# VH-VL binders against p78833: the designs that were tried, part 11

Target 1, 198 residues: p78833
Amino acid sequence: MSFPASTHVYIAKIIGKKGEGDKILDLLSKVNEHVLKSEPFTKTYYFARDAKNPDYIFGLELYDSKEVLENSHKTSNPFLAFANYLTSTHAPLAEPLQLLNFKVVDGHLDKDNLGPDAKDYVLYTEYTGDSATLKQQLTVNPKADTSLIIHSLDDPSLYAVVTRYSKSGIEPGPAEISGATSVSQQVIYSGVGFLNRP
Below, E stands for the ipSAE of ESMFold2; O stands for the ipSAE of OpenDDE; V2 stands for 0.75 times the mean of E and O plus 0.25 times the DockQ between their complexes.

## First folded at step 1 (VH-VL)

Design z1 (framework fv_zagotenemab)
Fold by ESMFold2-Fast, scan of step 1:
Structure z1 (fold): chain C 198 residues (1-198), chain A 120 residues (1-120), chain B 112 residues (1-112)
Amino acid sequence: as target 1 above (198 residues)
Amino acid sequence: EVQLVQSGAEVKKPGESLKISCKGSGYSFTSYWIEWVRQMPGKGLEWMGEIYPGDSDTKYEKNFKGQVTISADKSISTAYLQWSSLKASDTAMYYCARHEYDSSGYFDYWGQGTLVTVSS
Amino acid sequence: EIVLTQSPGTLSLSPGERATLSCRSSQSLVHSSGNTYLHWYQQKPGQAPRLLIYKISNRFSGIPDRFSGSGSGTDFTLTISRLEPEDFAVYYCQQYGSSPYTFGGGTKVEIK
């Protein structure tokens, strides 16, 4: 799989207060309707719950370019409604919104968007360490339905990996890289949006 | 088989109303934009506007905004283009086409066209 | 508004000859993704247009390989390597990357 060299990746960490996850996903569902219909240069628009905290919404977004994100996505009416809710006096977030900028190093996305399995999940792993070592040792997993390696645009020591396996019994877990620290998050596969635009 | 079938030719007088149709079949009608394109006699193609039948969201080219209304009825997979009061300058062939955004936004399938003639 | 200018307006050729059709845009069509959403359509007399080429150079399904597209930035070309009788038609370029979606004025390829 190849991606345009300009591809911009957003990792969103949206941590709501108790009970806010449902409202946040409802608003994102409306954004997703607009993205699917009117934003053809968005390859991935996926938001789902952390497996352990239902009010923690994880997002993976792939845009053909940063300009598509800034000039098309962020100016849409449903997105503005969503953004206005997050910054409202209601103060729905437990922690400040985190938006992390990445570029694609290598990988592939799901061939087809499959219906969610109750046991299925997306694994997101962040690695911090020597950039050259991480670039060399992180590799695409050919048995995964999605296997994506991304490199932070803001922090050269940060890489991340996104994997999904449709056959739950073959999940190997995150790779261990000598000299690097890693943190993993399991995200329930069923959510709002798409991993690979249909 | 993907197909767009348009209503038949119309002969009208200035000031009359008209509604022409474009019926989609062989695909998920609510998942694609329907485009409307005008071709005046002996002239080229002009984009008029589009509709997403899934939620009836419309976009118009500025010169056609207020001159025509685009609508759709997703229950019968049909899009419409309508005039409240026709002018002789509306004489043209009108095409509908399907816009598949995930294929880089080209108009991949077209209706056969509806010829509208407006004369006194 | 992006204006597409096609030239020549009419191209008179015989079957077997090579046709070269030009489309020039008033501003660069390079999208921020690096792609260029410039497409070509064929319209035969009395018929609806049909898609020939998308994104400068990709042939749509079922289009013969005698049709090819090239170009970049503001200058684009449609080439028909060896005209067949069924190729005598009007050809339109179109840009999609900016709203409104605009078409060129067309080039008529007619039999000499």
Scores: ipSAE 0.007, ipTM 0.446, lowest interface PAE 17.0, mean pLDDT 85

Design z10 (framework fv_zagotenemab)
Fold by ESMFold2-Fast, scan of step 1:
Structure z10 (fold): chain C 198 residues (1-198), chain A 119 residues (1-119), chain B 112 residues (1-112)
Amino acid sequence: as target 1 above (198 residues)
Amino acid sequence: EVQLVQSGAEVKKPGESLKISCKGSGYSFTDYWIEWVRQMPGKGLEWMGEIYPGDSDTKYEKNFKGQVTISADKSISTAYLQWSSLKASDTAMYYCARSPEYLYGMDVWGQGTLVTVSS
Amino acid sequence: EIVLTQSPGTLSLSPGERATLSCRSSQSLVYSEGNTYLHWYQQKPGQAPRLLIYKISNRFSGIPDRFSGSGSGTDFTLTISRLEPEDFAVYYCMQATQFPLTFGGGTKVEIK
């Protein structure tokens, strides 16, 4: 599988105060409607809840380029309404918004878009360590429905892996890389967004 | 079978109103943009604008904004192109076409509606 | 708005010959590295246009192998390797990289 060299990956970690997850997702559903209708160069626009904290919203976004993110996505009216809510005097966030910039190293996305009945989890794992070792040791799993390896644009020592399995009997646990530290998050599709543009 | 069927030819006088239609079948009408394209006699193709029937959001090419109205009725899978007051310069073949988002271009076209405006 | 210039305006050829059609844009059609929304349409007299090639070089469903597209940036080509009688038509390029969508002026491929 090949991605354009300019592909920009955006990981969003939106940690709401108790009860804010639903409002955050409602605003994101309006952004997603605009993305599907008017932003054809957004290839993934996926939002999910942390398995342990329903107010922690995880986003995986793939844009054909950084310019798509900055000049098309971030300037849309639904996005601005969403961003304004997060920074409003209401103060809905429990922790500062985390937005991480990555490039694609290798991998593939689900062949079909996730429907509202897709209840299988996605595993997101961050690895910190020697860049050459991580680049060599992190490999795409061809049996996964999604298997994506991404490398931080801001921190050369940071890689991340996104995997999704729809088939029973496949073990989705994170790969252990000697000499690297890892942190994994299991997320459950919220019903907002898509892994592969329909 | 995916198809777009347009209304029949029209002969009008300057100043008259007109509404032509484009009916989709064989696919989910609300999930695709509908494009409108004009072709004046002996000339090439001109994009006029588009509508997303799911929420009736419209975009117009600058020269057509205010000259025509694009609308849709999703309950009957039909898009419309309307003039409040026709001019002789509106004489043309008008095509509708379906535009999937992955392509952002037309993949299935209607047969066209010929509009003739003369005194 | 992006202007597309097609050349030649008319191409007179016999069945069996190779046709090469040019489309040039007033500015780059590269949206991002690897994504260019330049498409080719065929129109026969009295008929609606038909999609042939999308995103420079991808053949649409049902389109014969003799049709191919190539190019990058601002310079694009549609090639018909061996003209069949049904291929004599007007061909339009169209860009969807930037609103408004724009068409080239067309190239008429006619029988010599």
Scores: ipSAE 0.000, ipTM 0.436, lowest interface PAE 20.2, mean pLDDT 86

Design z2 (framework fv_zagotenemab)
Fold by ESMFold2-Fast, scan of step 1:
Structure z2 (fold): chain C 198 residues (1-198), chain A 120 residues (1-120), chain B 112 residues (1-112)
Amino acid sequence: as target 1 above (198 residues)
Amino acid sequence: EVQLVQSGAEVKKPGESLKISCKGSGYSFTSYWIEWVRQMPGKGLEWMGEIYPGDSDTKYEKNFKGQVTISADKSISTAYLQWSSLKASDTAMYYCARLDYGDYVGFDYWGQGTLVTVSS
Amino acid sequence: EIVLTQSPGTLSLSPGERATLSCRSSQSLVHSSGNTYLHWYQQKPGQAPRLLIYKISNRFSGIPDRFSGSGSGTDFTLTISRLEPEDFAVYYCQQYGSSPYTFGGGTKVEIK
């Protein structure tokens, strides 16, 4: 595996009230400026809109360690401004913030520091089932530009897969795993962040 | 191809000012730190400081802070190292290099060096 | 400031021989990220340094497999399994896990 064993994956599900998506992304763009300049141990900092709800912001973040997330990223001034906005009296969220902790099982990110094409989508699929079965049956797709398998640190029955294709004519439907339930979400790059650090 | 091209050799007298350059090409100049390294004749490498051209944020090794100024002009993909008043002890080869912080590679590409000679 | 000490200062060998170069740090180089940012550079007379190895053991693009790095914590080694004529040069280790970034004093590999 190409990732440090200590790699911490953070999935953010930020569901804003109508019209809040743009404000949330504006704050995240300031965080991203700081990440690019001053947080070299953040490998992925990718934010996208749900394909069906533009106020639903999806985040995929990879840190070299949990300590980078907790002691460096979460203590930065732009991050604190962002976090404080989400918890402000303005109450911009339609649903409680979801922040999910994962570790990398296997996979790869876009090669050669390529950012996502605005016309391409990322497919995020969550699988819930027997951990041993999911670990055995979920496999990296070598034809994808990004194919990442992650396992929840908080719920051993939860795995997730992130897949991106940059070529037309490829439709990356989720793998069907017998005995497991799956939920897929298509997201479209927002213009904020990166899948693999440039 | 990633390339860093530095300005030519300089011969100066103590007290004179000098500005040398490092021009990047073949990559996103604003997305990488530019490093400055000094090598005195017959000696090893010593880090002087760095600049992030995207916003001109600078960091200096403490012995060089106040002695030199590091700057960049992102419109022409060029970084600069400047002295207001040269000393004979500034005689050295000066290198610029690109820092690949994102993939943790280090100083991955280097300029050819600028020889600065300061003598009366 | 982290001090890097390289030894030996000079290593006299013949082509075909194995070279082993040491770099010791004044404190652990394990970063809070879990990575160790210890790199090796080669410099030939009259030339700019060239990156050989990054993060202890990873070969940079185009570097022959006769070059390898190893180590952990405070003790690091660069190995050249069979010296070629073009390998006679000065080698520097460097850390950039904490500011200020520091280099070792160098090891000169010269022909016996």
Scores: ipSAE 0.006, ipTM 0.463, lowest interface PAE 15.6, mean pLDDT 86

Design z3 (framework fv_zagotenemab)
Fold by ESMFold2-Fast, scan of step 1:
Structure z3 (fold): chain C 198 residues (1-198), chain A 121 residues (1-121), chain B 112 residues (1-112)
Amino acid sequence: as target 1 above (198 residues)
Amino acid sequence: EVQLVQSGAEVKKPGESLKISCKGSGYSFTSYWIEWVRQMPGKGLEWMGEIYPGDSDTKYEKNFKGQVTISADKSISTAYLQWSSLKASDTAMYYCARQGEYFDWLPFDYWGQGTLVTVSS
Amino acid sequence: EIVLTQSPGTLSLSPGERATLSCRSSQSLVHSSGNTYLHWYQQKPGQAPRLLIYKISNRFSGIPDRFSGSGSGTDFTLTISRLEPEDFAVYYCQQYGSSPYTFGGGTKVEIK
């Protein structure tokens, strides 16, 4: 699918203390119920566990505009309950919350969402390098169920790629880009929310 | 054992519709991607797109999206390539091929014999 | 899009000679898995292509050992150590280092 030019992308890195992943996902599940019923301009609302650390919650969020985030999402009761928990005196986070702000360069999302028993991985890769080179060399993977290229609004040298591949063939590994460094994270697909709004 | 059998040659005029077929046998048809490749007369190979027959998931090369439709009928182990309105520039040999086994990462390991499509006024 | 450039366009050789075919990519094809997804196909006149070599150097089932592949990064070679009459054909390289699949323009090996 095409994305509006106003589309805002957030990558959330929520690293909880031991045992906090379950509570964080439970709160996000309540936010997701509200997003599905009341936020039709949220295209992706997806949160899942890091493959190596079950208390590390990765998030991918796509909003048709910044106004959707500010005026609809952030004012909802389930979101406020989630936000208040993360900033409570309980101090559930092991590291400060990371919210990385991007715009869409190109790509597509899953046409169908898998059920909760899926063991597939979502691969998230950050590339740092010359912006013009990265823009030219990062290409959509037509073999992937999801292949999304995003560019940081805060750091012109930072691009990221989100891929998921569920069919027979090569598992999605990060592409090699000449002159750029990369860091990848595998996320267990089974989580809260949706990659493509149903 | 593994075979892909394509439909016969076609001669068409610009503006006509066409649907060609690729029937798989000797393997689990729903478990492998089917690839479509074009070869214009005297030219090289061009990947057009693919389909996973198990769920009819399709991927297209950018230049072929909107020009052709790829589909499959898993009940008869057959994939299809279709044009709603042919152009003279669609004159080519069209091949189907199977994407090979994941463990070995075999690319296009078995190919159909090809369907020659000629579009002329 | 990754571009594959094959050279020469035509090789005119006699049976018994060695053929060396080049394929160069516009960027490195090394995948994070450590594999390089560069493949070679043979196409004889009037026939469908046939897989020869996959992942740079692995011969597909039934392919004679006179066919070998080598290379790394952006520079790849198909070698036919001693041409047989049946080897006169067009050869194509193909990649999946970055999607979509792309083929090189082909090298025709013809009788001198």
Scores: ipSAE 0.000, ipTM 0.437, lowest interface PAE 17.1, mean pLDDT 85

Design z4 (framework fv_zagotenemab; at its last look DockQ between E and O 0.05; V2 from the best seeds 0.00; counts 0 for: pae O 12.8 > 2, placed apart)
Fold by OpenDDE, look of step 2:
Structure z4 (fold): chain C 198 residues (1-198), chain A 118 residues (1-118), chain B 112 residues (1-112)
Amino acid sequence: as target 1 above (198 residues)
Amino acid sequence: EVQLVQSGAEVKKPGESLKISCKGSGYSFTSYWIEWVRQMPGKGLEWMGEIYPGDSDTKYEKNFKGQVTISADKSISTAYLQWSSLKASDTAMYYCARRDYSYGFDYWGQGTLVTVSS
Amino acid sequence: EIVLTQSPGTLSLSPGERATLSCRSSQSLVHSSGNTYLHWYQQKPGQAPRLLIYKISNRFSGIPDRFSGSGSGTDFTLTISRLEPEDFAVYYCQQYGSSPYTFGGGTKVEIK
């Protein structure tokens, strides 16, 4: 299982100030409600936080259409509320929001063709087959077909593993990009399991 | 607006079969678990089981396993609870609800009253 | 299975009074994800339950601020700061962090 060539893939890195994680996820949950209702071309909208760092939030967004992203998702009231909060005088973020855009090449994220503002490195792995182990570990969304696994949050750079799996389970996938290999698949997330359409 | 609408009240006799329904709207029906909850007259809430309409994955509480069947037709955004042979003790209000990972059972049907008497 | 014990079974109060409802779990409700999936529901006579509080202390949409939840681990509390006439109902706590999902026995808040 791989990403369609036309898929718009984003990985979000949101570092909230102390205690901001709950509010951020609450707002994202409202966005998710809108996605579920009104954005049929949004395939995945998944956010989670590090269990040890509840204000460190990461997200995976998959859009089958740029039009949905630009003309529906970003224009929705819930999204605007979320965006407004992040940029409010309250200043909930400890560092600027990062939205990493990845190009899909041969069904995989292309590390060599990151968006112009990308500063983080991402490790990408895909799994097919039995997903029971991953489901059990993540627990946030046991029916997800794609998961973001944070390799390490202690590093200032984003080290994440994007794992796509089928409903039938997880099996060894293709080699990881850029010659990198994920060392750990430990579950370190808490948060909200949002939309993940097949 | 998220809504769960259940089928109407049922009056049955012991031994009869029954299938009640729960139709979801206003959201992606295949993306949320549907829960069934029993409430006997004057009693509390009992979780019976759940189904994920997206793949029809189904889970039962042990006391209800084999006693009822939970199913779904995602083409019409409907979940079902059915009995092959009703008993008087099945008399109760039955609720369906949507389960969100964060919120819990955030939306409920209005309930279906099932009365089984000879 | 996880058993949720609610107390008291019945709470008789007058409008304007503070209501404190307890929910005790037979084991810790801290999930492997780090979340605690303990929720509170309100059920008025002749109506379906409705979600009040999710994950211990978060008010669901449309829920008045007089409702609050607190607790951790195995002990949880729902508080109604000032009872309104419409608040007289049965309240249930629930967990779904571990199968089977279980409800407490409920606390009936009735008018004194």
Scores: ipSAE 0.000, ipTM 0.537, lowest interface PAE 12.8, mean pLDDT 81
Fold by ESMFold2, look of step 2:
Structure z4 (fold): chain C 198 residues (1-198), chain A 118 residues (1-118), chain B 112 residues (1-112)
Amino acid sequence: as target 1 above (198 residues)
Amino acid sequence: EVQLVQSGAEVKKPGESLKISCKGSGYSFTSYWIEWVRQMPGKGLEWMGEIYPGDSDTKYEKNFKGQVTISADKSISTAYLQWSSLKASDTAMYYCARRDYSYGFDYWGQGTLVTVSS
Amino acid sequence: EIVLTQSPGTLSLSPGERATLSCRSSQSLVHSSGNTYLHWYQQKPGQAPRLLIYKISNRFSGIPDRFSGSGSGTDFTLTISRLEPEDFAVYYCQQYGSSPYTFGGGTKVEIK
């Protein structure tokens, strides 16, 4: 299969105060440098800005397991620097940091290995509803360059989908699922991170 | 082993300048905030301010802003606390501490006693 | 600014007795992360402070199990279940979740 069963997905929602997005991304760029050099177990480490607010940072991270996320990534010096800034007395966040844990249901991250681009249309959608219904009705979009279906490890009613189109000009809205509610966020690649390891 | 080693005791007169140091070792100096804490004779602990040596971001407690300068030289893993013009009321013990985002001020320097008297 | 009020100012006890130290905050200490960054430090005469308890109730490395912390919101307690000779010191509570960081005024635990 495309994704081993132990694959751990981490969605980060980092809601910066006005003017904080650049600093948050600067610190994340240093984490990304470490990830590229030292963390072969980190398969995706991708950060984007909210399309409406550049200080809101979205993160998509894939690890070989939850254990390497907790015991290796989160213990690295660049990660500690980032975490220490976010919890500093400067108080750079407008809202509490959200870190969401998922497993992969199905999909692909960068089908043609195109790499991320600032012109990509990227949509992140959370679905809440009956788990069996969501599992049955959420499907991979084979035309998308990214189409990732993930299921929350903490909330069985929560699924999410990441969809990206790099060059086709396709900007689909989120799929409507009967009996489920959804919340969508359009994001723009920040220049920090990767979808597939280079 | 994480260590913070501060410069030695100082005896100064009002109006003189002073720069005291805090050298960190045994950890990535640029990955942790350095905090400065004052303890006046017979009194409790007062937070003065902090620096992130990785990019020199600083924050001051309001009553110390403009009264001291906090800086760091990351090439030698050293933070500084500096006065341009000391007052007798600056007589105190000054501690540096490392801030960990989970543990708080987990490692402290031994303190630098500053005595300002005419 | 968050004010931390410690009581009592001085606690006179004998070795083997239980010590109960109070720290009260002028406002809730729950940080936006969901954690409560309320810590306890010990300062022995002539020494720098050392961390005892972090985030209300967690003992720092090497801290003996006779030290425990509890509380929530605005009211916090440090308990020393049985005082040892080395425990006679000044104890400070501290918050660092909101600027400026603040310390309580301290509680001196002294030999009765």
Scores: ipSAE 0.007, ipTM 0.498, lowest interface PAE 12.5, mean pLDDT 88
Fold by ESMFold2-Fast, scan of step 1:
Structure z4 (fold): chain C 198 residues (1-198), chain A 118 residues (1-118), chain B 112 residues (1-112)
Amino acid sequence: as target 1 above (198 residues)
Amino acid sequence: EVQLVQSGAEVKKPGESLKISCKGSGYSFTSYWIEWVRQMPGKGLEWMGEIYPGDSDTKYEKNFKGQVTISADKSISTAYLQWSSLKASDTAMYYCARRDYSYGFDYWGQGTLVTVSS
Amino acid sequence: EIVLTQSPGTLSLSPGERATLSCRSSQSLVHSSGNTYLHWYQQKPGQAPRLLIYKISNRFSGIPDRFSGSGSGTDFTLTISRLEPEDFAVYYCQQYGSSPYTFGGGTKVEIK
């Protein structure tokens, strides 16, 4: 199955203060339980720790449309508890929440979701450069379990790639693209949620 | 061929120390958790704890924390279960197993029988 | 802790008969990933346990078609459609979706 043209992608960067990662993941785990049971139009709801910073929570979210995000997900009790915690006077975040808007360019999602305490690599790479060049040069990796190319809705010069490889292998590094203005990469451990709705 | 080979049977007295081993072969040892499971004579299976050899991350079932130490030496693809002071109640068969997060405990060692008596 | 209860404790049958083994959990085993980490192991006398079925219903490599698993929510079943002599053993269910990982008490399938 291909992605609907209306598919809305969020990349969440949730950077907690020292020790906040566990609480943030606990709240997200409760949101995930609700999403899995009650939000059938959410294709991906996945959150994991940055490999270098256990208080940095990376998220990948795919919704069939922006409308299901606004009307279903954001009104759920577990989501409101999560959102209220992040904006509370406790001030758990070390940096402002980043929630980046993307659309799917090409790719496929993992058939087998990450299990408990998996040590699999998920690689997130941002590319900045000429939009036409990036669209032409970025290629889906058929060897990966997940290989997803996404294009920013807010910044035409920004593309991102998410890849995951089955356990036992070392993930290949990100592709280099001639003429890109800047490239950034994040490597994460497995966490909570699902890459492809079961 | 994935294989886990455990050290041989042990007969010990209360108060003695013991270290048993589980050697993995035929796969990337650092890429899978190693599980330790106890089976007391005539009883069922009890999970004791686990180790990820790639970074030595360990988890213990609460009743075994502080009573045993789980460790691994990735240079020789071997995991260990150790007691500083054995008790008669430690008499059991001890299994190691490899954990795949999709398949579970997919390959098991043959077991090490530990008998503690005076 | 999640408690797994297996029944019956002992099942006495003859070769050729169908065996049905039950495993019930004290709470739902659906993991946040959408998978259910409920597995079945066989232990023959004097041997280490062997994985039979993973994630409710999937046969592990080399496991004969006569073994099948099914289940929903908190109720899980292992079925052996036609018992062979080598199938007389103790069977354990296990969950590892949440720590601590727990096993059921076992069901012994013995010759009548």
Scores: ipSAE 0.221, ipTM 0.726, lowest interface PAE 4.0, mean pLDDT 88
ESMFold2 (binder alone), look of step 2: mean pLDDT 93; pTM 0.943

Design z5 (framework fv_zagotenemab)
Fold by ESMFold2-Fast, scan of step 1:
Structure z5 (fold): chain C 198 residues (1-198), chain A 122 residues (1-122), chain B 112 residues (1-112)
Amino acid sequence: as target 1 above (198 residues)
Amino acid sequence: EVQLVQSGAEVKKPGESLKISCKGSGYSFTSYWIEWVRQMPGKGLEWMGEIYPGDSDTKYEKNFKGQVTISADKSISTAYLQWSSLKASDTAMYYCARHPDYYGSGSYFDYWGQGTLVTVSS
Amino acid sequence: EIVLTQSPGTLSLSPGERATLSCRSSQSLVHSSGNTYLHWYQQKPGQAPRLLIYKISNRFSGIPDRFSGSGSGTDFTLTISRLEPEDFAVYYCQQYGSSPYTFGGGTKVEIK
């Protein structure tokens, strides 16, 4: 897949207090409806629960450019309702919001619908280590429905991989990467949104 | 925790160059605009300009364009405000602040640095 | 450029009294999103400004409920229902409408 050089990628880590995951995802579901209908240059808009903590909402967002984000997405009414809730006096977050800025290194996205099935999940893996080594060793997985390799703009030692497998009976662990000083992995289920715009 | 830490006070003479810094920590530095605000002694707050560190896109208040340069080095999570030739009228407290670009409702500054006092005198 | 005018320049009051601070805009601050980006900051002597109220009336995290904001269009008010000793400070309004950020000239709330 060819991604424009201007492509802007965010990974969102939204850790709510107990019970807040439902409200956060409800608000994001409304944002997703607007994005799908009205924001054609948003290529990925996907938010879902961490498998171990239902109040931990993972997000992957992919825009053709920063201008798409600035001129339409962040000023939309559903987005502002979501953003206002996170910063409200209710204080729904257990930890400060993390928004991590990445660039696309390589990969492809799939258009299959995400289901609640245990085999219909997203695997998010972070690798830290020597940048040149990780860049050479991280390769797209042709057996995955989605396989996206991204590189942190904040931390040149940080790469991440987003992988999705359809209902094929496969639950792979993280790839073995020589030279990684740390590997962190999340399994993501029950998403709202889309990994590739239909 | 989110923090913005600014460089220490500076005492300079007119005509000298200066570069002050603002280092972010506890968040994704490239995902948020950094704002620069001037406060002259005994006066109010004046917005000077901003930078998005992810691509170094800058915006200046029209009266500061060409007077100062705003830059950032994302590899060390640091934004800079720079003068090529200081004037006595540049004597002020300079603050950096973060604009929550994405998950903040609107154009407010949520976290501020402690300030850098710049004194320009003969 | 949108100009914000704060009045009065100085309020001299005693602890326990109500403070009412005005901020007036040279033009409407309603953004195309329908929101009004009018915010209030507190600055104590020797300290950096601190966000108090954002989008007219929303209290920022950790801000006591004695602080409230109100208004619409071009006329905005910050109210402190009962002044505490720590509330004697300078208060600034800030806007983002059709142009980037502009601050008001500030209102100093000083002890009588």
Scores: ipSAE 0.006, ipTM 0.538, lowest interface PAE 10.8, mean pLDDT 83

